# Ledger of designs, part 351: VH-VL binders against q8ixk2r445to577

Target 1, 133 residues: q8ixk2r445to577
Amino acid sequence: FFGMLQNKGLTDYCFDYNPPDENQIVGHQVILYLCHGMGQNQFFEYTSQKEIRYNTHQPEGCIAVEAGMDTLIMHLCEETAPENQKFILQEDGSLFHEQSKKCVQAARKESSDSFVPLLRDCTNSDHQKWFFK
Key: E = the ipSAE of ESMFold2; O = the ipSAE of OpenDDE; V2 = 0.75 times the mean of E and O plus 0.25 times the DockQ between their complexes.

## First folded at step 16 (VH-VL)

Design m7 (framework fv_recaticimab; at its last look DockQ between E and O 0.90; V2 from the best seeds 0.83)
Fold by ESMFold2, look of step 18:
Structure m7 (fold): chain C 133 residues (1-133), chain A 119 residues (1-119), chain B 112 residues (1-112)
Amino acid sequence: as target 1 above (133 residues)
Amino acid sequence: QVQLVQSGAEVKKPGASVKVSCKASGYTFTDYYMHWVRQAPGQGLEWMGWIKPTSGYTKYHQNFQDRVTMTRDTSISTAYMELSRLRSDDTAVYYCARSKHYGSGFDYWGQGTTVTVSS
Amino acid sequence: DIVMSQSPSSLSASVGDRVTITCKSSQSLLYSSNNKNYLAWYQQKPGKSPKLLIYWASTRESGVPDRFSGSGSGTDFTLTISSLQPEDFATYYCQQYWSYPTFGQGTKLEIK
């Protein structure tokens, strides 16, 4: 799959990644932003290795969750996907992080419109359902 | 048997454009990024940009941003680089070379295409 | 732009000599998560395409003789040819692939 990775429950919000330095794309958090399809920040690829790739950079970034954390952080892709970079996009739209055994959920940070994807215990919430647009 | 075969030498006048092709064989074309690198006579290697074959996304070095276009045709496993508004200092050998999405050395290079720009 | 600086720019040596070429980057090429340095070395003979010798700073490409070795980490890297052969006289380039590729200026290795 390739495109904008959109949340079902939080309508009109997509995965977004905007690193400030092309020479250092690693270590920043993936956010949710209004889907616009402009530029390179909202285009991701889901692969047969269960990766979510940010591929408008070389080397490509792969979304990871570091041990003990719940935030989605950009790492570099590897020849064989590391366990912390493996996500299963289920038929029901849930996005399951294999290593932590948790699901990606759209989460509101404050009383504002600021949102991020976070790992949470898996539920049937539409905020845990994702699809490519 | 991986091979990158480039189009033949070109002689151009200043102000013209040149389009170089790079036909890949012996591997799955869409598994690798294609890079373009040039080398002026007696000089070092200068990276120009890459294209991701699956999406067609490109990244160009700022020195070429306004003049270069990289494209591909996945049905014939071929990448293209077009450089416009040529000037004498664009005289160089132009190479295609591949890399993996996760970053790698360029393990295979095309044979090079000599582009000569002179009046 | 990650600047790659090679030393020396040129070098004369005899068959059988041990040769060392150094490469310094303007920023670290080490990715601590996989413990790899995003650094490659190439050999280029006149009129020919570059040939990959070393990647990940120290891993030899298939078919490259074991007299070629790479070492170093972070910002400082070395290509060593332990016993020069006649076919090793060429220009050598280091290259980073941590971001958009940049190359060192080259080291021309000539027969003495």
Scores: ipSAE 0.708, ipTM 0.890, lowest interface PAE 1.3, mean pLDDT 92
Fold by ESMFold2-Fast, scan of step 16:
Structure m7 (fold): chain C 133 residues (1-133), chain A 119 residues (1-119), chain B 112 residues (1-112)
Amino acid sequence: as target 1 above (133 residues)
Amino acid sequence: QVQLVQSGAEVKKPGASVKVSCKASGYTFTDYYMHWVRQAPGQGLEWMGWIKPTSGYTKYHQNFQDRVTMTRDTSISTAYMELSRLRSDDTAVYYCARSKHYGSGFDYWGQGTTVTVSS
Amino acid sequence: DIVMSQSPSSLSASVGDRVTITCKSSQSLLYSSNNKNYLAWYQQKPGKSPKLLIYWASTRESGVPDRFSGSGSGTDFTLTISSLQPEDFATYYCQQYWSYPTFGQGTKLEIK
């Protein structure tokens, strides 16, 4: 699967990664932004290694969650995916982060009008359901 | 085992377009990015862009964005690089080279295609 | 672009000599999560395509003689040939793959 990764509950929003410096893509938070349908900074790939890859950079970026955190940040992909970069895309559209045993949810950032994907306890909420468009 | 075989030399007039091919064999074509790198006579190596064969997604260096198009045909494991509106300073050897998605050195290169642009 | 600077631009040496080529990057190529430097070295002989010698700054590619070694971390890197052989006269390039590829300007190794 590859394309724009859209939220079922927050219906107009897609995974988005737009680092301010294309020579340093590591360490910034993945956000949610209005889906524009053009790919680019919203073009992701789900792989057989259970990675969510940022396809617009080489070396590829891989979404990760650092220990004890709930935010999704960009790391560089590795030859063998580390555990913090593994997400199970389930049949119901849930993205289950194996290492933390939590699900990715569309949420409003605490001190901002922006939306971000965050790890939360798994529920049957449409805000935790994702699909490639 | 692994081979990247490029198309033959081209001689073009200024303003023309050239399309170079790179046929891959000995590995799974879609597992590696394909890059294009050129080298003008007596000069160093200049990266032009890459294509991801699985999706067809491309990224071009700013210097080439308005004139280069990279494509691929997965059914024949071949990548293409087309450069339009040729100038005399586009005279160079054009190479294809592969890399892994997680970043790596270019472990295999094509033999190069000489493109000469002259009036 | 990440800028790669090589030194020297050319070098004359004799068979049996120890040769060192340096490469500097405008920003760190060290990824703290895996402790790897995203830096490669290539050898190019006249009329031929470049050949990968070293990747991850210090890992020798299969089939490359052990007289070739890479070292350094962050922004400063070196390629060393411990005992120069006749077939080693070539141009050498460093290349970063931390971001979109950029190459050093090259070092031409010539017979004295």
Scores: ipSAE 0.758, ipTM 0.904, lowest interface PAE 0.9, mean pLDDT 92
Fold by OpenDDE, look of step 18:
Structure m7 (fold): chain C 133 residues (1-133), chain A 119 residues (1-119), chain B 112 residues (1-112)
Amino acid sequence: as target 1 above (133 residues)
Amino acid sequence: QVQLVQSGAEVKKPGASVKVSCKASGYTFTDYYMHWVRQAPGQGLEWMGWIKPTSGYTKYHQNFQDRVTMTRDTSISTAYMELSRLRSDDTAVYYCARSKHYGSGFDYWGQGTTVTVSS
Amino acid sequence: DIVMSQSPSSLSASVGDRVTITCKSSQSLLYSSNNKNYLAWYQQKPGKSPKLLIYWASTRESGVPDRFSGSGSGTDFTLTISSLQPEDFATYYCQQYWSYPTFGQGTKLEIK
């Protein structure tokens, strides 16, 4: 699957990644922003290797969850996907992180009016449902 | 065995366009990025851009952004690089080369296509 | 762009010599998560395409003789030919693939 990764509950919000330096794309948090279908910062891929890849850079970035964290951070993809980069996009739209056994949820960032994808206990909330558009 | 076979030499006049092809074989075309690199006579290697064959997404070096177009035909495992508004300093050998999505260098290269721009 | 600077631009050596080529990057090529350096070395002979020698700074590509070795980390890298052979006279390039690829200016290794 390619394209914008959009949340069902938080209508019109998509995965967004805009590193301040294109020569240093790792280490920053993936956020949610209004889906605009323009530019390169909202183009992602879900692969058969259970990765969420950032396709606008080579080498490609892969979304990862660092130990003890509930945020999604951009890492580099590897030949063998590390466990913290493995997600299952299920038929019901839930995005399941295998290592943490939690689901990706659209949420408001603490002390901010912005939105971010966060790991949360899995529920049937539409805020935990995602689709490619 | 992996092979990248490029189209033959081209002679063009300034202002013209050139389109070079690169046919891949011996591997799954869509599993690798295809890069284009050129080398002027007696000079070093200059990266021009890449294309992701699965999606057709491209990234061009800013020096070529307004003149280069990279495309692919997955049905025949062929990548194309078109350079327009040619000038004399575009005279070079143009290479296609593959890389993995996670990066491990360019392990296979085309034989190169000589493009000569002369009035 | 990440700038790659090779040294020297050219050198002359004899068969059997130990040769070292250096490459410096304008920023670190080390990825902390996997401890790999996104640096490659290539060999190019006249009229031929570049040939990959080393990737991840120190891993030899398949078929590359043991006399070729890569070392370094971060921003400083070296390619070493332990005992130069006649077929090794060529131009060598370093390349980073941490981001959009850039090459060093090349090192021409000539016979003394």
Scores: ipSAE 0.898, ipTM 0.950, lowest interface PAE 0.5, mean pLDDT 96
ESMFold2 (binder alone), look of step 18: mean pLDDT 93; pTM 0.943

Design m8 (framework fv_recaticimab)
Fold by ESMFold2-Fast, scan of step 16:
Structure m8 (fold): chain C 133 residues (1-133), chain A 119 residues (1-119), chain B 112 residues (1-112)
Amino acid sequence: as target 1 above (133 residues)
Amino acid sequence: QVQLVQSGAEVKKPGASVKVSCKASGYTFTDYYMHWVRQAPGQGLEWMGYIKPTSGYTKYHQNFQDRVTMTRDTSISTAYMELSRLRSDDTAVYYCARSKHYGAGFDYWGQGTTVTVSS
Amino acid sequence: DIVMSQSPSSLSASVGDRVTITCKSSQSLLYSSNNKNYLAWYQQKPGKSPKLLIYWASTRESGVPDRFSGSGSGTDFTLTISSLQPEDFATYYCQQYWSYPTFGQGTKLEIK
């Protein structure tokens, strides 16, 4: 699966990664932004290693969740995906972070009108359902 | 056996364009990035850019961004690098080299293509 | 750009000598999550393409003799040839792959 990773409940929003410095892609938060289909900042790849790859950097970026955190941040991909970079895209569209046992949910960024993907307890909410376009 | 075979030497006049090819064999072409690196006579290695063969996504070094175009043809496992508006200081050996998506250096290189720019 | 600086620019040595080449980066190449340094070393002989010797700063590429070793972490790296052989006279380059590739200026190893 390669494309824009769109939320079912927050219909017009897609995963977006736009680091302020192309030499510092590690450690910044993945956001949700209006799906536009332009450029590579919204184009991700879901792999057989259960990674969500950001393909516009070399080495490629891989979305991760650090221990004790609920935000999705950019890490560097590795030859063998570490557990914190593994997401199970389930048949129902849920994106399950196996290491934390939590699901990725579209949520409003605190004290803001912007949106971000966050780890939350798994529910049957459409805000936790994702698909590639 | 992994092999990257490049096109032959070119002699060009200032202002012309040159297009160098790099044909890959012995591996799945779309599993690796293809980079282009040049080396002027007696000088060091200078990275120019890369292409991701699966998507065709390209990234060019700022110094080449307005003059270089990288493309590929997955049906024949070949990458191309075209450099336009050539100057005498573009005289160099041009190499293609592959890398893994996670980095780990360039494990295979083409033999190089000598491009001479002279009036 | 991440700037890579090598020293020396050239050195003369004899067969059997121990040779050390140094490489410095303008920023850390150590990725804390996997404890790996995104640094490679290459050998280039006249008229030939570069050949990968070392990656991850200290991992020797398959087929590379064990007299070649890489060490260092963060911003300071070294390539050591423990006992020079005639075929080792070449130019050596370090390269970072933390971001878009940049190379050191090269170190030419000449026969004394």
Scores: ipSAE 0.731, ipTM 0.896, lowest interface PAE 0.9, mean pLDDT 92

Design m9 (framework fv_recaticimab; at its last fold request DockQ between E and O 0.80; V2 from the best seeds 0.83)
Fold by ESMFold2, look of step 18:
Structure m9 (fold): chain C 133 residues (1-133), chain A 119 residues (1-119), chain B 112 residues (1-112)
Amino acid sequence: as target 1 above (133 residues)
Amino acid sequence: QVQLVQSGAEVKKPGASVKVSCKASGYTFTDYYMHWVRQAPGQGLEWMGYIKPTSGYTKYHQNFQDRVTMTRDTSISTAYMELSRLRSDDTAVYYCARSKHYGSGFDYWGQGTTVTVSS
Amino acid sequence: DIVMSQSPSSLSASVGDRVTITCKSSQSLLYSSNNKNYLAWYQQKPGKSPKLLIYWASTRESGVPDRFSGSGSGTDFTLTISSLQPEDFATYYCQQYWSHPTFGQGTKLEIK
């Protein structure tokens, strides 16, 4: 699967990544932003290696969650996917992070009008359902 | 065995365009990025841009942004580079070369295509 | 662009000599998470396309003779040819692949 990764519950919001320096794409948080499909910020690929790739950059970025954290951070993809970069996009649209055993949920940033994907205990919420557009 | 075979030499006049092809064999074409690199006579290597074959996504070096178009046809495992509004300093050998998505050196290069721009 | 600076620009040497070529990048090429440097070295002979020698700064490509070695980390890198052979007279390029690729200007290695 490739394209814009959209949330079912938070309608019209997509995964977005806008690194301020094209020569330093690692270490920033993935956000949710109004879906527009323009430029290079909202194109992602889900692979058979269970990666979510930011593929409008070379080398490609791969989304990771560092141990003990709940935020989705950009790392570089590697020849063999590290365990903290493995997600399962399930048939029901849930996006499961294997290492942590948690699901990706659209969430409001604390005291903010902005949204981010975060790991949360898996539920049946539409805010934990994702699809490629 | 991996091969990148490019189209033959071209002679062009200033203001024309050129389209160079690069046919891949011996590997899954869509598993690798295709880059274009040129080399003027007696000069070093100059990266021009790349294409991701699965999506067709391209990124061009700013020096070529308004004159270069990179395309591919996945049905025949072929990448293309077109350079328009040619001028004499576009005289060079043009190479295609591949890399992995996770970043790698260019392990295979095409044989090069000589483009000569003369009035 | 990440700028890659090679030195020397040219070098004359004899068969059997030890040769070193240096390459400096305008920013670090080291990815701390995998401890790898995104740096490659190429050899190019006249009329031929470049040939990959070294990747990850120090890993020899398959089929490359043992006399070629790469070292360095971060911003400073070295290609060493331990005992120069007649077929090693060529131009050598470093290249970063931390971002969109850029090359050093090349080092021409000639017979003295």
Scores: ipSAE 0.779, ipTM 0.910, lowest interface PAE 0.9, mean pLDDT 93
Fold by OpenDDE, fold request of step 19:
Structure m9 (fold): chain C 133 residues (1-133), chain A 119 residues (1-119), chain B 112 residues (1-112)
Amino acid sequence: as target 1 above (133 residues)
Amino acid sequence: QVQLVQSGAEVKKPGASVKVSCKASGYTFTDYYMHWVRQAPGQGLEWMGYIKPTSGYTKYHQNFQDRVTMTRDTSISTAYMELSRLRSDDTAVYYCARSKHYGSGFDYWGQGTTVTVSS
Amino acid sequence: DIVMSQSPSSLSASVGDRVTITCKSSQSLLYSSNNKNYLAWYQQKPGKSPKLLIYWASTRESGVPDRFSGSGSGTDFTLTISSLQPEDFATYYCQQYWSHPTFGQGTKLEIK
């Protein structure tokens, strides 16, 4: 699956990544932003290796969850996907992180008007449903 | 065996366009990125951009953003690079080269296509 | 763009000599998560395409003779030819693939 990764519950919001330094894409948080369809910062890929890849950089970036965190952080993809980079996009639209046993949920950032994807206990909420557009 | 075979030499006038092809064989075309790199006479190597054959997603170096178009035809495992509004300093050998999604350099290159821009 | 500074620009050597080429990057090419350096070395002969020699700074590509070796980490890298052979006279380039690929300006290795 390719393109914008959009949330069902938080309508018109997509995965977005815009690192402050184009020559250093590792270590920053993936956020949610209005879907704009320009394909620069919102083009992602879900692969058969259970990765969520950032295709606007080479080598590709891969979304990871660091130990003790509930945020999604950009790492570099590897030949063999690390355990903290493995996700399952299920038929019902839920995005499941295998290592933490949690689901990716669209949430409001604390003390902010911005939104971010966060790991939460899995529910049937539409805020935990995702689809490629 | 892996091969990248490019189209033949081109001679163009300033202001014209050129389209170079790169046909891949010996591997799954959609499993690797295709890059384009050029080399002016007696000069070094300059990266122009890449295309992901599966989706057709492209990213160009800023120096070429407004003049280059990269495309692919997956049915014949062929990548294309079109450069428009040619000028004399576009005279160079143009290479296609594949890379893995996680890096490891450019392991296979086309034989190169000489593009000459002259009045 | 990440700048790759290669040295020397040219050198003359004889068959059997030990040759060393250096490359410095404007920022670190080391990824802490996998401890790999995103650096490659290429050989190019006149009228031919570049040929990959080394990747991950120190891993030889398949078919590359063991007289070629790569070393270094972070921002400083070295390509070494332990005993120069007649077929080794060519131009060599370093390349970073940490981000948008950039190359060193090249080192032309000529016969003395």
Scores: ipSAE 0.919, ipTM 0.958, lowest interface PAE 0.4, mean pLDDT 96
Fold by ESMFold2-Fast, scan of step 16:
Structure m9 (fold): chain C 133 residues (1-133), chain A 119 residues (1-119), chain B 112 residues (1-112)
Amino acid sequence: as target 1 above (133 residues)
Amino acid sequence: QVQLVQSGAEVKKPGASVKVSCKASGYTFTDYYMHWVRQAPGQGLEWMGYIKPTSGYTKYHQNFQDRVTMTRDTSISTAYMELSRLRSDDTAVYYCARSKHYGSGFDYWGQGTTVTVSS
Amino acid sequence: DIVMSQSPSSLSASVGDRVTITCKSSQSLLYSSNNKNYLAWYQQKPGKSPKLLIYWASTRESGVPDRFSGSGSGTDFTLTISSLQPEDFATYYCQQYWSHPTFGQGTKLEIK
C-alpha cells in the first residue's frame, strides 16, 4: 500500500511530514493535516517489513517511536527494519506498534487546534483506524 | 549480472530537448532508485535527480527542476531522463546510477551518454 | 545542499607510495541511531563511469583491493591508498548520501 494515510475518525486528516530543513529530516514529529490529495508531504508507503516509509526523501524516512515515548518521529530507513520502526496495519485499520504493544491514535496536540498521531492503548475507536487513499 | 545500458550519443541544437534512456538488467528494477548524474568536460559530478521506479515519484535538483523530466517503464525495466531548452553548457556525459531506498553508494552506473549542444 | 569539499584538487605520487585524500562535509553525516556515516568514495578513470570503492565511510565494496581504505566520522573523512599501483591513476570523488546526493569537486591522482 502506498498513498495518503487517512484517519477514519478524523475524516479529513492525513499523516503529514514537513521538516523545516530538507537536509535534516530525522528527529521531527509526524503530524496530521488536512488531506490535499497531492501526495508530497503526505505520501507514505506501508511495506512488507512493516515500515511506514516517507518516500519524498532519499534515503527514505521511516516512522519510529523511541523507547518510553508516545510520539511518532521520523528516522532514516535501514536495510533491516529496527523494531521501533515496525507497525502492523491490521485488517480493521488499526496500526499496532509491535515494540510498545500500543496503537496509533489521532489526537489533539496539547493546548492547540492541531492534530498528531500518538501511541495509546489499543481500542476500537475510529480515531485508531487508518487507511490508504 | 547487473547492467545499466544507456542510449547512444546525441548532438542537439540550443533550444532542443534530449531524452536519454537507461535499461536495467540482472536485478529487480523496482527494488532500487534510479539517479541521474552529469559531468561536463573536465568537470566534476553533478547530481540531477532521481526516480523511484515503484511509484514513479521524482525529485529534481533545483538547478534542473524547470527543465528536467524523469520517467520509467517497469515493463521493460527502463528509466528515462529528458532535458529541455538545451544550452551549450548542458554539453556533458549523462549517467544513470542505482541506489537502495535506505541510502547507499551508487554500486552500478550506466556507461554514460554524451550529449553535445552546439550550433 | 550539503557541501562536500575535497583536498587536494590534484597530487602526484610514485608507485608504492601511501596517498591520502581528504573530504569535509558542511554538516555531520553520522546517524547516531546506527552509528553509520552516509559517505561514499568513487574512482573514475578517463573516459569511464565512476566506480564505487567505499560506502558507509569505511566499508570496502566487493572486489575493491584492500590497499583502499576509508576512515573518519561526522564531517571529516579520508581515503587512503596504502601502496599505489599503476592502475590507480584516476580522479577520486567523495559523495554524501545523508540527503539528496552531492559530490566533492574531485582529486586527480597522477602517478609518476
Scores: ipSAE 0.744, ipTM 0.901, lowest interface PAE 1.0, mean pLDDT 92
ESMFold2 (binder alone), look of step 18: mean pLDDT 93; pTM 0.946
OpenDDE, look of step 18: ipSAE 0.892; ipTM 0.948
ESMFold2, fold request of step 19: ipSAE 0.753, 0.745, 0.745; ipTM 0.906, 0.903, 0.904
ESMFold2 (binder alone), fold request of step 19: mean pLDDT 92, 92, 93; pTM 0.942, 0.943, 0.943
OpenDDE, fold request of step 19: ipSAE 0.918, 0.915; ipTM 0.958, 0.957

Design n1 (framework fv_axatilimab)
Fold by ESMFold2-Fast, scan of step 16:
Structure n1 (fold): chain C 133 residues (1-133), chain A 120 residues (1-120), chain B 107 residues (1-107)
Amino acid sequence: as target 1 above (133 residues)
Amino acid sequence: EVTLKESGPALVKPTQTLTLTCTFSGFSLSTHGVGVGWIRQPPGKALEWLANIYWRDTKYYNPSLKNRLTISKDTSKNQVVLTMTNMDPVDTATYYCARVPYGDYYFDYWGQGTMVTVSS
Amino acid sequence: DIQMTQSPSSLSASVGDRVTITCLASQDISDFLAWYQQKPGKAPKLLIYDASNLESGVPSRFSGSGSGTDYTLTISSLQPEDFATYYCQQHDNRPLTFGGGTKVEIK
């Protein structure tokens, strides 16, 4: 699967990654932003190794969650995906983070129009359901 | 600053089609993320959600009423229109339009409501 | 559809009382709950969204709490203008659903 990764619970919000420096693609938080339909910073690939890859820059980035954290951050991809970079996209649209045993949920950050994906206990919430468009 | 106002007929006969217009100011449906929804309330009863429309023309309908409802917008006129077919006395209610902020599904500003009575 | 159950359906209280209203969802709604106040003959007014975020201009005596399936609206010291019907609404899943309402009446 590839394309813009959209949330079922929020209308027209997509995974978005726009690093301030293209030579430093790692270490910054993935956000949710209004889907613009142009790919670019909203274009992701779900791989056979259960990675969510950001491949518009070199080197390629892979979304990860550090132990004890709930934010999704960009790491460098590895030849064999480490556990903290593995997400199981389930048939119901849930995105299960294997290492933490939690699900990715759309969540509000500070203001009413600012959203981020966070790890939360798995529920049947539409805000925990994702699809490529 | 933000205002919404419903307009339409106060009396409708059974089997007729109801058309309600929401006219608003203080925001635009060309603004990214915003939407407008319709909610109704029969006399003495709870609120019931009907439909939402968003800036990209994304539409959602209450499944129990979907075959009877159409929602549309005219961004240049700051209007949202709801059409409901085959009206029945049980559809007697106050109909509200309300603003939906930034891709969400709660309602932060409401119109005053318009009472629609369906009787023979 | 997610069912929203409010309790009590009505209550009587005096000015200065602490009032609590409960809203129960039939499934976990991940804090996506709003509270509205409706006075007779008027449109609902948003009080709280995301379970605990107070809408601008709403008095601080109103607060929301809860998580999962159980949510509470609290009015810390009831004022004369607070006698109204209160509704919860889940904004987690479509179709959007409201509670049956809780009428706060003068004792």
Scores: ipSAE 0.678, ipTM 0.889, lowest interface PAE 1.3, mean pLDDT 90

Design n10 (framework fv_axatilimab)
Fold by ESMFold2-Fast, scan of step 16:
Structure n10 (fold): chain C 133 residues (1-133), chain A 120 residues (1-120), chain B 107 residues (1-107)
Amino acid sequence: as target 1 above (133 residues)
Amino acid sequence: EVTLKESGPALVKPTQTLTLTCTFSGFSLSTHGVGVGWIRQPPGKALEWLANIYWRDTKWYNPSLKNRLTISKDTSKNQVVLTMTNMDPVDTATYYCARIPYGDYYFDYWGQGTMVTVSS
Amino acid sequence: DIQMTQSPSSLSASVGDRVTITCLASQDISDFLAWYQQKPGKAPKLLIYDASNLESGVPSRFSGSGSGTDYTLTISSLQPEDFATYYCQQHDNRPLTFGGGTKVEIK
């Protein structure tokens, strides 16, 4: 699957990656932002290795979560996906992070208008349900 | 600065269609992430959510109302309209419109409400 | 549908009292809970969102706490203007659902 990865709980919010420096496309946090429908920094690919891949800039990035952390960070993709880069998109729409045994949830950052995807204990929350559009 | 106001008929006969208009100021439904919802409250009872509409024209409805509801917006007029078909005396309630911030589902500013009585 | 059970349905209190109102969700709502105050004949007013975030302009005597399925609204020192009905609302899952309300009456 590929496209804009949207949250069921937040209306019209998408995975978004907009690094400030085009010469360093990895190492920054993935955010949630208003869906604009134009691809670009909101276009992601879900691969057969269970990666969430970002192809808008080169080299390609893969979303990862470091051990003990809950934030989603852009890393360089590897030939064989490491466990910290594997997300199982389940039939119910949840994104299950294999290494941590947690689910990706839409969460308010600091202000009411800033949202990020974070790892949280898996629940049946609409904020933990995702789909490609 | 943010205000919302409901308007519509005070009396509706059973089987008729109710049309309510929410007119607002201090924000625009062209603002990214903003929505407007409708909530009703029968006399002496709890609040019941009806429908939401958002800046991209995304709409959500309470499924318990058997698809009797239609919500629409006119961004240029700062208006949101709710229609509810086949009115019944049990639909007698105060109807509120309210603003939704940032694509969420809570309501930060509410209109004063408009009382709708359904009787023959 | 997520059922929101609010308790008590009513309570009597005096100015200066600490008041606590409880809201129980039928499933984990991941902290997506709002609290509203409604005075007689008026529209509801938002007090708290995301379980514990105080809305701008709301007095600091109001606080929200809880997680998972169990949430509480606390008024630390009740004022005359706080006699009202309070409603919780889950904003996690559609359809959106409200508690039955707690009426805070003067003793």
Scores: ipSAE 0.660, ipTM 0.884, lowest interface PAE 1.4, mean pLDDT 90

